# VH-VL binders against q8ssq3r676to911, part 30

Target 1, 236 residues: q8ssq3r676to911
Amino acid sequence: SPQDIAKQLTLIEFKLFQSVKMKELYHKSWTISKSKFENSPNIMSLITMSNKIANWVATEVVTTPHPKKRVEVLKRFISVAEHCKKINNFNTLMEVISGLSNSAVSRLKETWKSLPTRYVNSFNSLQNFLKTDENWKSYRQTLKTKETPCLPYLGLFLQDINFIEDGNSNLSSENDWVNFKKMNLLTSVFTEIQYFQRHPYFSFSTHQNIQTYFEKDIVILPEKELYAFSKFIESP
Below, E stands for the ipSAE of ESMFold2; O stands for the ipSAE of OpenDDE; V2 stands for 0.75 times the mean of E and O plus 0.25 times the DockQ between their complexes.

## First folded at step 12 (VH-VL; framework fv_acasunlimab)

Design e1 (at its last look DockQ between E and O 0.49; V2 from the best seeds 0.00; counts 0 for: pae O 8.2 > 2)
Fold by OpenDDE, look of step 12:
Structure e1 (fold): chain C 236 residues (1-236), chain A 124 residues (1-124), chain B 108 residues (1-108)
Amino acid sequence: as target 1 above (236 residues)
Amino acid sequence: EVQLLEPGGGLVQPGGSLRLSCEASGFTFSSYGMSWVRQAPGKGLEWVSGISYSGSNKFYADSVRGRFTISRDSSKNTLFLQMSSLRAEDTAVYYCAKEGYQLLYGDYYYMDVWGQGTLVTVSS
Amino acid sequence: SYVLTQPPSVSVAPGQTARITCGGNNIGSKSVHWYQQKPGQAPVLVVYDDSDRPSGLPERFSGSNSGNTATLTISRVEAGDEADYYCQVWDSYSNHVVFGGGTKLTVL
């Protein structure tokens, strides 16, 4: 079920999220191609998983040739996204929405037109929730009010850290002393991450078959193949 | 197939303005950072500006900071470069380029796909 | 600002190996990428992350990076390899993409 998918992905990704150490967030380590896997292994693991899930969502849609069945696939993933939001898993939510927003999927106009209004509205609402307007204002406001357990969208934390790193020198402009302002900003982000890491989803049970599916059985296509399949199933 | 199309180039007078666009297709536009790179006639490549996948972060070369503005419209899969206070030295072929990695979590790395470029000539 | 230095030109006979260098202060700590540009065409990525090769590129193209020098190596050079080659890095200090000056490879 969509709920089961949401819960199991939550368990998988929260484990990855929880494994992220603060040292992985220093010096923009995850952005250095030759050392990112060594210096930020857990971040990279989560990123890899996120990319797989987003691609998997798109793959499932564009590899469903029957129009009616494809609509059902859209419904399923929208439902998964709804459940993700409901259980405060915004990381997986972002992945699912990203997959559904993939160019190969979004171009399927006839498929989307066949969706019941309730699902269209749901999808639009979720997209709106994750919109980047005013620096993710809607999402940030919601995140501030959420209690644990919660799996935040890690990408935004990384973006914030990058912003802090890029906008502030490590040393004070006045002298060669540590820039404490920058350190405080970074510490604030770290504290927030750690807060969310402290409270896992204890109420969720592991479904091994679903876990195994995501570990071993998911099919993902290259981006250009996604688009090719999309054009094949629904001509321009 | 990943494709980048760059209309909008042309002739403009010094001090004038011009808006370049780059229409992207064949990939998830909103998942990738984008860059503008220019090449003056007979010269090498010069990075101009970059924008993150979400548009939240924008970067500029010192030579264009304060004069150029990079932006993107995900709904149209289009990258923009608003150029103002144009100078003769801004004359170049302008390329839009796609970042190589899906930048949901990352920063700038490399550019794996380039448009064919559009010529901007700043002359009296 | 961070600067990348390339030789302006390199000449090689067909079938031989061309090496194009890219110098930069502690460039070995950075990820270096390489682009090929033929006359009248847009640049094409030929090597990224020091030594990785994009799909579709011949194995003749390879890269290395250590110390203060990155190197693009083109084995068994063909006439079609004649082009300008640019190295590129991301400079985290200035938040700039930085290109080398380019190297014209001539196949004799």
Scores: ipSAE 0.015, ipTM 0.522, lowest interface PAE 8.2, mean pLDDT 91
Fold by ESMFold2, look of step 12:
Structure e1 (fold): chain C 236 residues (1-236), chain A 124 residues (1-124), chain B 108 residues (1-108)
Amino acid sequence: as target 1 above (236 residues)
Amino acid sequence: EVQLLEPGGGLVQPGGSLRLSCEASGFTFSSYGMSWVRQAPGKGLEWVSGISYSGSNKFYADSVRGRFTISRDSSKNTLFLQMSSLRAEDTAVYYCAKEGYQLLYGDYYYMDVWGQGTLVTVSS
Amino acid sequence: SYVLTQPPSVSVAPGQTARITCGGNNIGSKSVHWYQQKPGQAPVLVVYDDSDRPSGLPERFSGSNSGNTATLTISRVEAGDEADYYCQVWDSYSNHVVFGGGTKLTVL
């Protein structure tokens, strides 16, 4: 079920999120290609899982050749995304929306036209929640309520840290005051991450069959093959 | 097929302004970062500006900071470069480029697809 | 600011192997990307993330990156490989894309 998928992905990804140490975020170490797995192992595990799930969503759509069944795949993933938002798992929500927004999926115009209105409205609502207008205003307002348990979107924390580390254009002055302000901003981000790490999803139970599926059985395709399959199932 | 088309370009006097656009198709525009890269006649490639997939992060080469503004409109699948205070050294072919997929960093690691480019000439 | 250094030209006989270098301080810690540009054309990605090839590129194109040098290797060079080649990195400390100066490959 969509609810079960959302809960199990939440358990998988929250475990990774909870393992992240703040030292892994120092000096943008997760961006340094040759040492990122050594210096930012838990961040990289979460990034790798996130890219894997987004790719999995796109793969499942483009490898479903029958149009009616492919529409059911879309419905199922939109339902998963709905449940993710309901349980405050914004990280998996972003992964599913990103997968459905992959160019190999979005080009399937006939498949999307066959989607019932209820699902179209739901998908649009979820996209609006995640829209980036005014520096992610909708998402940030929701996260500010501090409701827990919650799995926040990791990518926005990383973007904020990158912005702070690289010097805001507003901080081009090179003095001790600028360095102090930078450190305070970084500490605020780290404190927020740690706050959400402290509140696990205790009420969710592991379903071993589903866990094994995500560990061993999911199929993902390289981006180039995703597009090739997409063109095969719906010609230009 | 991924396509990037740069209508526009043209002749501008020094101190003038020009807006370049880049129309994207064949991919989910809002999932990828974008860049502008220029090449003066007979010279190498020079990165000008980049923008994250969300539009939240914008980056500029030192040579254009304060004069150029990058933006995107996901409803129109279009990337923009607003150029002002143009100088003779801004004369170049301007390419738009699509960056590779990366979910969490908004990174500009590489440009996997390039437009055919448009010429901007700044001359008195 | 971060600087990438390429030789201005490299010449190679047909059927032989061309190696184009890209020098940078600790470039081995960065992901290096390579572009081919033929006269009058837009650049085309030929290697990304040091050694990965885009879809449709022949295996003759390969890359390596360690220490202070990244290298684009073109095996069994053909006349059609004659072009300018650029290396490129993302510098995370400056948030800039940096290109090398370019190398003109001439097939003798």
Scores: ipSAE 0.013, ipTM 0.554, lowest interface PAE 7.4, mean pLDDT 86
ESMFold2 (binder alone), look of step 12: mean pLDDT 91; pTM 0.946

Design e2 (at its last look DockQ between E and O 0.01; V2 from the best seeds 0.00; counts 0 for: pae O 11.4 > 2, placed apart)
Fold by OpenDDE, look of step 12:
Structure e2 (fold): chain C 236 residues (1-236), chain A 124 residues (1-124), chain B 108 residues (1-108)
Amino acid sequence: as target 1 above (236 residues)
Amino acid sequence: EVQLLEPGGGLVQPGGSLRLSCEASGFTFSSYGMSWVRQAPGKGLEWVSGISYSGSNKFYADSVRGRFTISRDSSKNTLFLQMSSLRAEDTAVYYCAKEGYQYLYGDYYYMDVWGQGTLVTVSS
Amino acid sequence: SYVLTQPPSVSVAPGQTARITCGGNNIGSKSVHWYQQKPGQAPVLVVYDDSDRPSGLPERFSGSNSGNTATLTISRVEAGDEADYYCQVWDSYSNHVVFGGGTKLTVL
């Protein structure tokens, strides 16, 4: 069920999230091609998983040739996204929405037109929730009010860290010492991450068969192939 | 083989100054942060100061802030600790240590290689 | 300031397993490192990043870190393992390297 998918993905991704050490977030380590896997292994694991799930969502849609069945696939993923939001898993929510928003999926106008209004409204609402307007204002406001357990969208933390790193000198202009202002800004982000890491989803049971499916059985397509399949199943 | 040599220890009066040095060999000195750690007689380890690989970032324990200055000379593969306004409680064996990773801010430390230490005694 | 708490002493018979704990608030979210210090010698790194071992260290040394407790485990303890052991973290609030108080391991 969509709920089961959401719960199991939450367990998988929260474990990855919880394993992230603060040391991995320093010096934009996850952005350095030569050393990102060595210096930020847990961040990279979570990023890899996120990309895989987003791609999987798109793959599932564009590899469903029957229009009616494809609509059911859309319904399923929208339901998964709804459950993710409900259980405060915003990381997986972002992945699913990203997959459904992929150009190969969004171009399927007839498929989306066949979707019942309630699902369309749900998707639009979720997409609006994750909009980047005013620096993710809606998402940030919601995140501030949420209690644990919660799996925040890691990508936004990484963006914030990058912003701090790029916007502040490493050295203080006053005395050539460490820029403590910059460090305090970074520390604030780290503190927030650590807050969410404190409490896992203890109420969720592990279903190993579903987790194994996500680990070993899902199929993903390269971006170019996604678009090719999309054009094949629904001509321009 | 990585080696750290620590000359410069000795006896100094309260209020006096002393400069410690640590000569590094066996690794690319400029690629690693360095730290000073001290140990009072019969006591545990206490971190004193750290410096990033480039020397741009310096960190100090509260107990020595304003009195001690850490620096490095890459051309000589040498780490320094300038100590001033020394107190009796500064009496300790001082170790220089190589950090395990290259970090710009030095805000993540573990020490994978330690010198043998040099004794600093502050006494009247 | 951030504080790490270690038991002052642990005793173990040869061949048995020694466990040395390091307590700290939410220490599981930090990277914990361990050092061995024998009398009259400089400290030696035995575990870093919670559970990684430096090259040359025997597999008998292992580490774990979760919740509020990190643990150094020494299996098949030998007489040569008798030493002081220190845990260590970085505290981002104070910008300090923090050591535990040390644990004296006695091999009976």
Scores: ipSAE 0.006, ipTM 0.494, lowest interface PAE 11.4, mean pLDDT 92
Fold by ESMFold2, look of step 12:
Formats: structure tokens, sequence, C-alpha cells
Structure e2 (fold): chain C 236 residues (1-236), chain A 124 residues (1-124), chain B 108 residues (1-108)
């Protein structure tokens, strides 16, 4: 079911999120190609999983050649995204929405036109929640309530750390003052991460068949194959 | 259809500052990484800077690191390049480019659409 | 950092095949992209991911990438193919986009 998929992805991704050590975030180490897998291993595992899930969503849509079944795949993923938001899993929500927004999927105009209005409205609502306008205003307002358990969108923490590092470096003419200000801002982000890490989804139980599927059986396609399948199922 | 429109650039003194912008249309701006690429008169292409779809990852060529800042505003569908401490060797046509393949974490691979470019001249 | 090497020029007769090389250490492990730039114009993508063509490009444009060399091949060259051609990769070690120095294709 969509609910089961959302819960199992939450368990998988929260385990990775909970494993993140704050030292992995020092000096933007996850951005340094030569050493990021060595110095930021849990961040990189979560990033890799996120890209994989987004790709998986796009792959499942474009590899479903029958139009009616393809619409059902859209409905299923929108339902997964709905449930992710309900359980405060904003990281998986972002992955599913990103996959459905992939150009190989979004170009399928006939498929999207066949989607019932209820699902169109839900998808638009979820996109509006995650819009980047005014520095992610809608999402940040929700996260500010500190409701738990919650799996926040990792990318926004990384964005905030990047802006603190880049912004304070660019504004400083007094190195000691910049270092103090930077550390205070970084500590605030680290404290927020750790707050959410402390509140696991204890009420969710593993479903081993679903866990094994995501571990061993998931199918992802390179971008060019995604687009090739997309053009095949709906010609330009 | 995808379009990228840059403002007209300008003439600036060495040590000066200039902000470039690139207005995007015809695609979901917040889903794609973006880059700035420059070309000095009579020279080849030189990548300057890139930014992920969300703005969370920013990258700079060594020649501009510490002097240029890339940013984006999804509410305005606009990419920016804040240039400071400009030097004569920064004289070039600056192109805005949309990256192809979209990723959550800024895994852009190639530039599938380019703007017309805008000339920046740094002259003493 | 990572370096891409292209010949500065290649000359070819109309109707013949042009091959433009892009050298790099273990470039075969990278996805190579190619751009055409005509005088006074912005670059345009002509090959991506080693061998894929953008929509609307003629089949005369093709690419390959193996070992230390990527190659752009233009068959049945026309006068309109006269341009500068650049190869490009993403270098994950430096997090830089890297361009080759460019190759001027002259159709004689």
Amino acid sequence: as target 1 above (236 residues)
Amino acid sequence: EVQLLEPGGGLVQPGGSLRLSCEASGFTFSSYGMSWVRQAPGKGLEWVSGISYSGSNKFYADSVRGRFTISRDSSKNTLFLQMSSLRAEDTAVYYCAKEGYQYLYGDYYYMDVWGQGTLVTVSS
Amino acid sequence: SYVLTQPPSVSVAPGQTARITCGGNNIGSKSVHWYQQKPGQAPVLVVYDDSDRPSGLPERFSGSNSGNTATLTISRVEAGDEADYYCQVWDSYSNHVVFGGGTKLTVL
C-alpha cells in the first residue's frame, strides 16, 4: 500500500538520518569530491538514497507503457507523498515530488490530463508546500512547530550550512567576529538536526519484504534511458 | 520552450563590482541547476560558477573563488552572479546556462540551453 | 585540476568525415558533452553523455568515449558545420565543470 511504502521508506531514511554525526557537516566536507564519502559517509548515504528514490519514482512511471496503468502509478505515488506529509517525513516527500516533477514524467501531458482532479489538487498542494519561495517559507513554518517524530528535508539543512559558511565569509572584515557569529549560527542548525534525530518513529514496524525490495530489487535508469522511455510512451 | 535572458552587462573599473542576472522562462526553474560560463574575447569557454536547483550547493572556479557569489531566487525565476574585486582578466562575455538532468542535490551534468551572453568589460 | 586537451584546429573537405578529439586522464569513466559555437553566437549542445544527440540534431553528429580519448564525429561535413567545438565534463573531485580548449573546424 502507499501507507506501507511511506512508513518503510521513513524507517530506512530515518535510520540514515539518525546516523549523521555533526562532524560530517564541518567545513562543507560533503561537497569535497575527493574525500566526501570518507569524511561525510552518512550524509552521502542519505543523498545517494534520496537521488535513488527520486529516480525510482520516475522510472516506475516511464516503464509503465499502458496509459491507464500509468495513471494508477501516478495516483499511487501521490498517495505515498500525501502519507509522507501526514507522518512528517518531509525528506521522502521531497524525493517523491522531485521524481514526479522529473522532466521525463512532467512531459507526459496525456497521462497527467487523465489524472482525476482530486489527485491533481493534492499534487499541486504538496508542490506549494515545498515551494522555495521566500526561502522555503511554507516548509519552514511547518518545521518551526517542532512536531515529532519528524524526518526533515536534509537538503535544506545543507543549504543553511552553505549559506552560513558563504555569507559570513563574504561579509567579514574582522576574522574573530565572523568566527564567533558563524559558530553560533552553525550550532543552531546542528541543534535542530539533533532535536529531530532524538525522536524516532517508534510506532512503525519493519515490513521485511518491502525493506528487501528497496535494498535489492529497486530499478533505476540513467537519465537518458528515462527520457527515451518517456518519448516512447508519449511521442513529442 | 526554454529561454534565458541576461541584462546588458557593462563597463567597470578594476576593483569594482557588478551584479549579473539571468531571467528564466519556459521550464520549472526550481527543478534545475544553473551555471555561469564566460568567454574572454578570442578565447575559449571557461566555467565560472554553478548552483544546484535549491541553491544548497554552490561551486566556483578557482579563478573567481572568494570574489564572485552565485545565487538564485525561485520566486523571480532569476539566477544572479555578484562579482566583486574585478580584474582585467574578468573581461568576457558571460553566459547563463540551464543544466540538463535534474537532481535533488545538484547533480547537474551538462548545459542544454544557453543565454545569448552579456559583455562585461573591466578596463583601467 | 582535471585537464581536457583538444587539437586547436581540424580541416576537412566538404562531404568528408571530421573527427575532433578530447583527451583526458581516464576520460572514458566520465560523461563527455560537446558544444558547437558559431561566430557571434552562444554555444549549443550537440552531443551529451558521450554519444546521445539532442532533439533536432542531425544523425551526422555522433560521439564516442573510451580510455583516455573522447571523439566527436561529424560525417558528410557541410559548410554550415564550420564552428568551434568544445568538449566538457564534470570533475567530481574538484566539483568543477571543465571545458576543453576548443577546436576550430574549417571546411575547405
Scores: ipSAE 0.032, ipTM 0.501, lowest interface PAE 5.4, mean pLDDT 85
ESMFold2 (binder alone), look of step 12: mean pLDDT 92; pTM 0.952

Design e3 (at its last look DockQ between E and O 0.01; V2 from the best seeds 0.00; counts 0 for: pae O 14.5 > 2, placed apart)
Fold by OpenDDE, look of step 12:
Structure e3 (fold): chain C 236 residues (1-236), chain A 124 residues (1-124), chain B 108 residues (1-108)
Amino acid sequence: as target 1 above (236 residues)
Amino acid sequence: EVQLLEPGGGLVQPGGSLRLSCEASGFTFSSYGMSWVRQAPGKGLEWVSGISYSGSNKFYADSVRGRFTISRDSSKNTLFLQMSSLRAEDTAVYYCAKEGYQMLYGDYYYMDVWGQGTLVTVSS
Amino acid sequence: SYVLTQPPSVSVAPGQTARITCGGNNIGSKSVHWYQQKPGQAPVLVVYDDSDRPSGLPERFSGSNSGNTATLTISRVEAGDEADYYCQVWDSYSNHVVFGGGTKLTVL
C-alpha cells in the first residue's frame, strides 16, 4: 500500500539521515568530486538514495504503457506523497514530487487530465508546499512547527550551508581572525539537523520484503530514456 | 612527533589557585583545538575544558564553570588552565589533549594525542 | 546531561574476542570515540568516528555504533590489551565532552 511504501522509505532514509555526521558538512566536502564519497559518505548515500527514488517514480510512470494503469500509478505516488507529508517525512516527499515533476512525466498531458480532481488538487498542494518562492518560505515555516519524529529535506540544509560558505569568508575582514558570524550561521544549521536526528520513527515496523524491493528490485532509467519512453507512450 | 608536556601541577590549599600549562610540539598548534581532561585517583576520565583552534570559543564542564579559565598562546605553542577556588574534589591528574581534526566548530570532538598528565592535589 | 554507560568490567581469555559496550540515548546519531588507558599511563586513542582506527593500531581493534549502543571489539585478545577503556562523545546540547565510566578489561 502507499502507506507501507511511505513508512518503509521513511525508515530507510531516516537511518541514512541519522548516520550523517557533522564532519561531513564541513568545507563543502560533499561537493568535492575527488573526495566527496570519502569525506561525506553518509551524505552521499542519502543523496544517492534520493536520486534513485525520484528516478524510480518517473520510471514507473513512463514504463506503464496502458493509459488507465498509468493513471493508477499516478494516484499511487500522490498517495505516497500525502502519507509522507502526514508523517513529517519531507525528504521522501520531495523525492516523490520531484519524480512526478520530471519533464518525462509532466509532459503526459492526457494522463494528468485523466486524474480525478481530488488527486490533482493534492498534487498541486504538495507542489505548492515545496515551492522555492521566498527561499522555501512555506516549507521552512512548517518545519519550525513540527514535532519529532521528522525527516527534513536534507537538500535544503546542504543548500543553506553552501550559501553560508560561499557568502562568508572564513576569516574576518577586520583582523583576519575567525569569522564568528559565519560560524554561528553554520552552527545554527548543524543544531537543527541534530535536533531532527535525535528521535527516530519508533512506531514504524520494518517490513523486510519492501525494503529489499527498494534495495534490489527497483528499476531506474537514465534521463534520456525516460523521455524516450514518455514520447513513446504518449506522442506529442 | 606530536608531543604535549604538562608542567605546573602541585599541592594547593582549598580555595587556592593554580595555573597549569601544556607545551605543544610536532604539529601546527594554532590549527587545532585543545582540551583539558582530569582523572581523580582511582576514578574515570572527566572532561574539564576545551578551546577552539583560534581561542575564540571556550567550553567548560559544569563542575568547573566560573572557577577555571582555559586559554592559549599561539606564539609559545602553549595551552593554559587557570584554576581558582580549588576544592578537594578537584584533586586529579590533569591531561592536556589535542583535537584530532583541524575544525573550526563541530560535535565530533575527539582527542588523538594526550600529554602524560600532571598531578594537582588540593588538601589542607 | 548526556550520559554514557559502560559495564564496569569485562573478562576474556587470551585469543578470544572482547566486546565492550557503550550505551547512550540515540548514540548512533553521534560520533563515538574510544580510548585505552593502561595503569600509570595516559589514555591512547584506539578508535575514532565510530569505526576508524588511528595509524599504528592493529586491525584487532574495531568499532561500531548503532541505535543506542556503541561497541569496541578487540579480536585475538593479548595480555597487553588489559587496560581500562573509555567511550566518548560530544554533546551539542550542553557543549560538553562526555566520557563513559570506563570498562576494565581483564585478560584471564
Scores: ipSAE 0.000, ipTM 0.494, lowest interface PAE 14.5, mean pLDDT 92
Fold by ESMFold2, look of step 12:
Structure e3 (fold): chain C 236 residues (1-236), chain A 124 residues (1-124), chain B 108 residues (1-108)
Amino acid sequence: as target 1 above (236 residues)
Amino acid sequence: EVQLLEPGGGLVQPGGSLRLSCEASGFTFSSYGMSWVRQAPGKGLEWVSGISYSGSNKFYADSVRGRFTISRDSSKNTLFLQMSSLRAEDTAVYYCAKEGYQMLYGDYYYMDVWGQGTLVTVSS
Amino acid sequence: SYVLTQPPSVSVAPGQTARITCGGNNIGSKSVHWYQQKPGQAPVLVVYDDSDRPSGLPERFSGSNSGNTATLTISRVEAGDEADYYCQVWDSYSNHVVFGGGTKLTVL
């Protein structure tokens, strides 16, 4: 079920999130291509999982050749995304929305046209929640409530750290002022990450058959194959 | 077929302003990052500015920071570069370019499709 | 900021192998991309992620990257390969795309 899928992905991804050490974020180490797995292993595990889940969503859609069954796949993933938001799992929410927004999926106009209006409205609402306008205004306002348990979108933390490390050259003309401002901003981000790490989803139980599926049975396709399947099931 | 079209360009006096646009087609514009790259006559390629697929991150070369502003409008499939306080060294062909992948977390930044470029001349 | 260094020119006879180098401090830790530019034309991607080829590019274009040097290799060079070639990385410390200075390949 969509609810079970959302809960199980939450358990998997929260365990990875909880394992992240703040030292993995120092000096943008997760961005350094040849050493990132050594210096930022838990961040890289979460990034790898996120890319895998987003690709999995796109793969499931484009490898479902029957139009009516393909619409049911869209409904299923929109429902998973709805449940992710309800349980404050914004990281998996972003993964599922990103998968459905993949060019191989979004181009399937006839499939999307067949989606019932209530699912179209739900998908649009979830996209609006995650839109980047005004520096992620909607998403950030929700996180300010500090509601827990919560699995925040990792990518925004990483983007904030990148921005702080690069600095705004107009913050101060003194090196001492620039260093002080950067440290205060970085500490604020790290404190927020640690706050959410401290509140596990204790009420969720594992379903081993679902856990095994995500560990061993998930199918993903290279980007070129995704688009090729997409063109096959709905020609241009 | 993926296409990037850069109408415009032109002659501008030092200290002037100009807005470049790049119209995208043949791909889902909101799924990819975009860049501006310039090439002065007889010189090599110089990256100018980039914008993430979401628009959340904007990046600028040091030579243009504070003078140029990158933006995108997904409803019009259009990338923009607002140039201000133009200098003679800004004279170049300006290319828009599309990044080549759409992973949720990108680890590599490369440009798989380029526009044909538009000439900007800054001269008295 | 990060600097990439390329030789300004390389000459090769038709049918031979051209090697164009791109030097950078610890460039082997970065993903290197290569572009071909013919006179009056926009650049075209020929290698990405050190050694991967875009769809439709011939196998005779290849790349490698280790230590302080990345190399673009063009085997069985044809007259149509005559162009300028640029290497490129993303520098995560500055959040900049960085290009090399370019190498003019001349096919004799």
Scores: ipSAE 0.181, ipTM 0.585, lowest interface PAE 3.6, mean pLDDT 86
ESMFold2 (binder alone), look of step 12: mean pLDDT 91; pTM 0.944

